# Designs tried in a protein design chat: miniprotein binders against o43061. Part 3

Target 1, 338 residues: o43061
Amino acid sequence: YNHSPEIQRSVYTLTGLAPSSKMAFVTMLTVRAANGENEVENTQQDWYYNSTRLLVHRLVKFKPTKSKYPVVVLAMKGIDQWKLDQLQEDGAIVKVVDPLYAHEVVDDVNDIALLDSRWSMMFTKLRVFEMYEYDRICFLDSDILPIKKMDKVFDVHQLSYSKDSVLFPPTLFYKPRRSIFWRRFTEEFAAYGLTRDDLYPYVFAAVSDPGMWHETPPPFKDYFNAGLFVFKPLKAHYKRLMALARFPKLYDNANMMEQSLLNFAYNSAGAFPWESLDWTFNGLWARKNDLPYLKAVHGKHWQPEGSLGYDEDTSKLWWDAFQEMQTYHDQQRNADLY

## First folded at step 20 (miniprotein)

Design aa4
Fold by OpenDDE base, look of step 20:
Structure aa4 (fold): chain B 338 residues (1-338), chain A 83 residues (1-83)
Amino acid sequence: as target 1 above (338 residues)
Amino acid sequence: SQLASTVSVLLFLAAWLIRRAERLLKRGDFESALEELERALQWLQSALELARQLGDEDLIREAEDLLRKAEELIQDARQLAES
């Protein structure tokens, strides 16, 4: 790890955020771009929709994981109204958002490492940064399954400049596509039409991504997963993020989509180093030995045996949770009939 | 307008990169200068397109002037790197 986040963090004053009632869990439901293969229209279960429902159910209804905070589903424009209505019935706040297309965000789409249909909508997740009505947001990918209460995820810090720090502008390094040499990026806030005071204090916290199967606990890596993060929505930070997003060359040609951008924008060696959340909030590549510690598991656990990242224990955990949700709804429908 | 503000920001960023690239060239770091100039070019192309959409002749002119400067410096940097 070339950059120790600890040294950069020492330059910042950690101030605990007071509890706010204006906190929310936010997930996103996207329209799958019809890959030109014969997706037989009617019969394939929308697993992302089902997983989104399950996430909402766990946070709103299921007593062991029920949160006191609202759950918002950012639904991409074009999702069937009946799905939106069902999510509202499940107890989510549904907000329809316009997509952010890669060609609208990026100056040169050819700088994106993978030009597929999924990439065209990757930046739609950035719409969460416009939710200024909230003091803090915990974003969750729809394939996260809460297994314990997650409300403590909001117990993060605001980062401010130390008055005594001779803040040299942090220098980030990036490697352009086809370059063998690392380049320096020195960020100037004035370039965004922003001052330091517009950008601080800030909140951004996430869980280290182990990237593969791991021991318990996973080793820390100075790279976070963008499937779960806590932040404070600020207009200045959205403006900054969108300015950086224009240049995939800065963030590994978007090799890991929005995760690449966020890891650049909140780089440990940068002006806005990310705060490390406890690994238990985002159980990536989880196995049986991790489950006693985890508050959430993250993965496409509905996938069959033989799939990449398949694990029998986490798969069973997801299917049991999905069945419980179905049983809950069946019982509610029966109760409304009597 | 929000769009005009975006254009102005892009122009400012590009101008800053150009100035930085000029300093890198003076130090003999031609590769780093080229990368910054290429980035500046991308910002300026976007700024120019947005300025054209706005119909703001002043922003268009500023973007075109900075584009010309960046292109000249790229040529200079390439010549210096090959020598």
Scores: ipSAE 0.000, ipTM 0.197, lowest interface PAE 14.5, mean pLDDT 85
Fold by ESMFold2, look of step 20:
Structure aa4 (fold): chain B 338 residues (1-338), chain A 83 residues (1-83)
Amino acid sequence: as target 1 above (338 residues)
Amino acid sequence: SQLASTVSVLLFLAAWLIRRAERLLKRGDFESALEELERALQWLQSALELARQLGDEDLIREAEDLLRKAEELIQDARQLAES
């Protein structure tokens, strides 16, 4: 994946991280429709709020994992004001965003197999790519729990491209639904109102998704998990993402929505390959043997035994963290009272 | 409401602690089970106080039921540790 002709014409640079660079951790808090998704319900919405609070606490207040960078909660319009106020009191910067509805983004909504609200949530996540005030963003799902310092996650490469290099057509690959064969899609950047040079340099880094239980360390797979990624918000890349999003037939093979779009757009064989982060920043399918190495565990660890991906050790870890947060706030309330 | 949400999360936390304590009792780790149950009692007392402020009889009943269950398990754990 790093051996494509486009990659061979580019250089990585760590010197792209300027001393005045503005970095942020960003998470998103979403709303579900009243007729809820069968995978998301009102109870799970409340637990996403609680998990968001825990993530903020771990990056802002909890000394062993505290970051020197700001934490931003990107809240979908419709979240109760008292939740937004609480997240601000917890130390987050809260920004309310308008949703991006599927009918505003895709050319043919009949190409979408799922209910509109799931696609609306996926498309609304694309708002994170519009936060141009930051030089680098680490996006993370609210069900990620930092257990060690995370700030080195921003130490990623900026891909630069030489104009003197021999060029190949910018090609993406996808697998049509019900096919075992990969197909080619050649991009025409002029159709987006862009040139190739508008799209370089860029930053996009993520952790390989093992997709299942694994040994320690997990095996590498050329497919990343969209629960944590580091990128530079760039207008040209946002335009490209919105253009690709129009055609879910090209990327939504298994209803993985935002993860499938991003894996398509930053495919390792394409013009803008993703950079592989150390697996310890996004501990997927984590078990006891992973924990000494992990900087963060990723999962809905509040869910009971029998739930998909349940592990007793990561469950206890999450609930211990949640209790620590509750104790912290109880102690602050008592101190303020007297 | 914010108060009802707070009570609900405390009750869920207490229930989780009680279930973990039950597993510890089955493994014979009575001291760890008692520690978890003591913490559950503290969260339940907080939840019950807030539920009474809210005036929600269903939340009050749930908190009281969990508190009773935790107290029964504490007694069971102490008897098992005496053997």
Scores: ipSAE 0.421, ipTM 0.815, lowest interface PAE 2.9, mean pLDDT 82
Fold by OpenDDE base, fold request of step 23:
Structure aa4 (fold): chain B 338 residues (1-338), chain A 83 residues (1-83)
Amino acid sequence: as target 1 above (338 residues)
Amino acid sequence: SQLASTVSVLLFLAAWLIRRAERLLKRGDFESALEELERALQWLQSALELARQLGDEDLIREAEDLLRKAEELIQDARQLAES
């Protein structure tokens, strides 16, 4: 009873945040690991680059989805300069970042469920938590397509703890690899060289991940998708995340990569419960019936028929958006020629 | 290069539209197929022009091959729609 997520949340004070001049949309562009055999993605097209361009175009240029907030592309070191230049021309702020390698983050890489080439770079997304120049960031995966204005995604709460509240130390449960028994994790901030005052107040909001095809609206699950989240960059929180990241056993052996870590770090039963954003900001497994409500759709919508998660309506929506972007650029090129 | 990448994307897009049109034709949706093919032609024309500017003979050839294919399918679609 004393450790229920609801009770833990009752101890927090929620304060609505006004708009700040230091808010940004942030996406990440990574270098494809050469050895990712299983992405039958047509090796000829950098779909992550193409989708990143489309995301930038939607947020910067396309009037129906154009944001007033800057768009930052965190580009992993090693991306071709011409891609970076193009993204700048598209209107993004490009920031080159060093990768976070798994072996640098994790104490024992053998604790990772899937030692794949994609796994080696999964923590690079955590570089967004170092963007202390911003008061609030909305991170988006590059395979998110804005279909309506998303600016209201920043309308989140700051969570603080009441000094008068005897916060029972939050207890999380984890199952070590090869263990049949659940273990208790009690977070000690002192182990990070941090106090509670260093860690509060905080902002972390995300959309519930339905994990599969769903009805409209999707059912709420106490597990969020890491493809879209709003947070306040804080040094203390980055330090905490990196400390937790050392131990994949805590976060399902990184089965869902950084999403596993974030769902552990911001667990509803933990010291830093996540805030639920409206599902319409991250349309996962979206279908035609969801589209009237959605502000963004999320998925590899460029994939051909027969792909996992293929949907005809969302595929068409993406390709229509992609064609609009190409048309825009063709018109710009032609205008520069006249 | 950026230009080569643009050409490649346009060619891919056109090829995607052509494949979609072929499926539409098989389903008897000739009108929708024609619309997709006409769009493919536009992309291919742009791609061909850019490929020529780039001087990439392989991209030029690919664009021309796809143009021929799209034109043939347009003719087929028109004939089927009139029948």
Scores: ipSAE 0.571, ipTM 0.837, lowest interface PAE 0.9, mean pLDDT 89
Fold by ESMFold2, fold request of step 23:
Structure aa4 (fold): chain B 338 residues (1-338), chain A 83 residues (1-83)
Amino acid sequence: as target 1 above (338 residues)
Amino acid sequence: SQLASTVSVLLFLAAWLIRRAERLLKRGDFESALEELERALQWLQSALELARQLGDEDLIREAEDLLRKAEELIQDARQLAES
């Protein structure tokens, strides 16, 4: 149902931003397995840490892309202290968070399609929804590279409950595995200890996920990428998310981890439809023709030729950005010596 | 350690620049290949200094091997560009 997120259940929307509004960019750094065995040829560089540093640099120091808003790194417990110290020196606010393990979030982990030991903490990103000190957050995966100013990403609408929803009630659906039929999910807010009024107004905006190589611009799909989203942290919405998270069968057996959950919770057909951000804020499957328009490219562009999603032009873009960051730090070290 | 991580990333960066230079040489773009190789030398010099500070013989050897490879490619590229 509903092919476009622009079809909203509200009769009225505003940005809801005031001059005193507190905004932040937030990213997350997760723990990873130790690099390599006892052989040097099996050593693996910590690219999540490296890409997090580059993202921070691009939002804090690099003048063509720097933001006026703070940049927060949510660091999972267990990350080496020297990495946290370096991110603070780079200009980020670093906050250590406890992981959210799948077995602590869902009622039955066997309902999760593919549970990997590394992904047992897949719900830890949900900690960002508890940052109530901010009026609006733009979450970004650590493998997003800003290439133009990003601050306009916060200029999205807040959505109020529409009286028209009484006549055309929002409806959520899910498809159980091995079924050709969709099933209706009847959401009872009272089961969460909430009323409908507790959940409005809200903010949730993201970029449509093309899912594959595409022409420029990518086609719209009514399924968003959770690598970048703008939202207002609200206690009621966090309670709702945690309640829905218990049942992976509702959100495609967590096939795309928290992205599956968020796409169910903010489905365009439901009571809280997502707002479509301009595609240029999250350049997925990006190639040369996209680059003049993009404000950010999204992908593991450090990976070599032959990797899924490899593109020579975005690879060069990423490594040029990384070299600029390294040059910046070398120049700062030299200035500190003299 | 932090030094080992820094050396490792500089070596990967240099290796990427060398592979890019090799592709440029195959396409006949010797001037661009030389620019990439000169940048690789600068990062390798930094990596080798830090690897020696760390005292890691494997990282030192890797940096020295990449330096030798980059210097050989530079000489090849200069010879081909002058022909």
Scores: ipSAE 0.475, ipTM 0.837, lowest interface PAE 2.5, mean pLDDT 85

Design aa4
Fold by OpenDDE base, fold request of step 23:
Structure aa4 (fold): chain B 338 residues (1-338), chain A 83 residues (1-83)
Amino acid sequence: as target 1 above (338 residues)
Amino acid sequence: SQLASTVSVLLFLAAWLIRRAERLLKRGDFESALEELERALQWLQSALELARQLGDEDLIREAEDLLRKAEELIQDARQLAES
């Protein structure tokens, strides 16, 4: 009882944050490792690039979803220069970043549940936590489609601890690979060369992941999707995150990649509980009934009928949005010719 | 190249619309099928023009093949709508 998520939350002071001049939307464009099996994705189309362009277009150009905040594309080193140039023309700030390979982050790569080419670079997303030039970032996966203005996603709280609060060190539980028994994890900030004052106050907010098809609204689960989160970049938090990342055993052997790590690092029962954003900012497994409420839909909506998570209404929505973007660019090209 | 990528995207989009139109035709929605095919034609025309500017014979051929298919489906759709 003394370590319940509710008790931990009661010890924190939440302070609403006003808008800052240093806020940004950030997405990541990665090089796909060629050998991903079953995507009958017509190997000729870079859907992640196309989706990234669409995301940028929605946030920068398309009036109904246009944001006042800058959009940054973190491009992994090795992306074709013409793609980077196009994203700049689309109005994104392009920042090239080096990958974070699993073998550079993890002490023992054999503790990772699955060792494939996709998992080798799963930690590259953590580069967003090094963007200290911003006071607050909303990270979005490239397969998120804004359908309404999203600027209110930044309306989150800063969490601080009371100096007078005898914070019992939160205890998290983890199950090592091949272990029958749960083990206790008690976080020691000194192990990172950090104090509590280095780590607080903090900002971390995300949307609950329903994990499957759901009713409207989706049921709340104390597990968030890492496809959209709002946070304050802090050197101390990056250092902490990288220290935790060393040990996949702590975060379900990285079974859900960086999402497993983030859900451990910002666990509701831990020292840094996540803040729940409104579900409408990240429409996972969305259907027609959700669309009136949603500000964004999240998924590979370009995929054909018969694909996992295919929905006719969200597919149509994505393709209509994609066609609008193409129409916009065709008009621009024709205007530049005259 | 950026231009080649643009052509490829337009061709894919057109092919997607054609497939959607074929499904609409099978459902008896001839009007919606015609609208989708007309949109596909627009994308294919743009793609063909850009492919010609590139001098990419493969992309030109693909665009022409898809144009022919779209035109055939338009004819079929019109015949079915008049019946």
Scores: ipSAE 0.572, ipTM 0.837, lowest interface PAE 0.9, mean pLDDT 89
Fold by ESMFold2, fold request of step 23:
Structure aa4 (fold): chain B 338 residues (1-338), chain A 83 residues (1-83)
Amino acid sequence: as target 1 above (338 residues)
Amino acid sequence: SQLASTVSVLLFLAAWLIRRAERLLKRGDFESALEELERALQWLQSALELARQLGDEDLIREAEDLLRKAEELIQDARQLAES
C-alpha cells in the first residue's frame, strides 16, 4: 500500500481531475553564493543549472521519459539571462521569481537552527504554491533524474474533510529545540482569515523519506521528502503555509528548511494529512537493486566517489543520461547545418 | 560565458569517464574500460576544439592533459587485454 493508518485520516475521493485539467511539472533554479555552496568549484561550473537542463531534457525531449505535460522552470531573479534562454530553447517554460528571504518569512530568524547566506533564501521553493494557473503540479528538485515515464505521478487523490474527525480531532505536536517534551499546537483557521471550507478539498502527495541506505523497497517512514511532491495550488493553503512559516519552532527550527515546514503543515496526524505516493517516483538513497523499479532517481549524482550518498551505479546512470543529452544537442546542431 | 561553461562541463564528463575506466581496468574489465576511454576521447576532442575557439589557454591545457591521460590508459588497456 501507499497508505498507512496514520496517513489516512482524511477521506479520500476520486482524483478530482477532468480532461481540461491543467497539469505541470515544476522545478526551481536558484542563485547560489559562490563561497557558501560546496557544489560549485568555480564560476564556470554550475551543477544546478546543468542538472536542471538534464531534468528538462528528460521530461521534454528524451522519448523514453518525456511527458505530455508542460515543464516549468521557476528561475530565481539574478540567474544569468543566457541560462534562462537556454532552458527555454530546451523546451521549458521559464518564469522568473523573487526570492523569499528568511527574514521576510519568519518572525524571529534566531529560531532557525542553522542560518547562513545560502540558507537565507531557503523558503523560495514556497513560490511554487502561488502558481494558481495550474490545477495540479508535480514539483521536482533539479537533482531528480527521470528514468521512466512520470506522468502517472499526477494520479493522486483529492482529499476532503471528514465529519468523523470531530470525534477524533486532528492534533499537531511539535518539539521545541532543547526540549524532551512535545507540545500541542491548536490551529485556528480564523486567525488566518480563513474558514475550514476554504481549505478543502486539497491535494498533497509525497514520497516517504527513508533517510538512509535501505532494502528494496524502502521501509515506510511517516516523514516525506520535499524533493518531489504533487499538490493543487490553493490560495487558502498558501496563506496557511505562510502563517505557519512565521514560527520555525513549530517545524523543528527549520532544520530541514521547507521540508520541515511541509511535514508539519501536512503531518499525518493533522487536519491535512499527506498522501503517500508510490516510492518509485522519488528514488532516495538509491542503489542498483532499486533501479529496475524506479521512475526517478534522486541525488547529486555528479558528485565524486567519497561524497555522502555516493553510489557507482546511480553515478553512471546520471552521467550516461548527461552524455545522451549532449549527443542529442550535437545531433540537432548537425541537422540544422544540413 | 556560455561557451566556457560548455567546455568545463565536457572536461568534467571526460574526467569522470577516465576515472571510471581506471576502476574498470583494476577489475579486469578491459573491454568496458576501452569503451569509456573512447567516449572520453570524443568529448575531449570536442572540448579542445571549443577551448581553442575561445583562446583559453588554461582550458586548452586541461583538455590536453586529460587527452594524454586517456591515450596512456588506452595503450595500457590494450596491452592488458592481449595478455
Scores: ipSAE 0.553, ipTM 0.863, lowest interface PAE 1.9, mean pLDDT 85

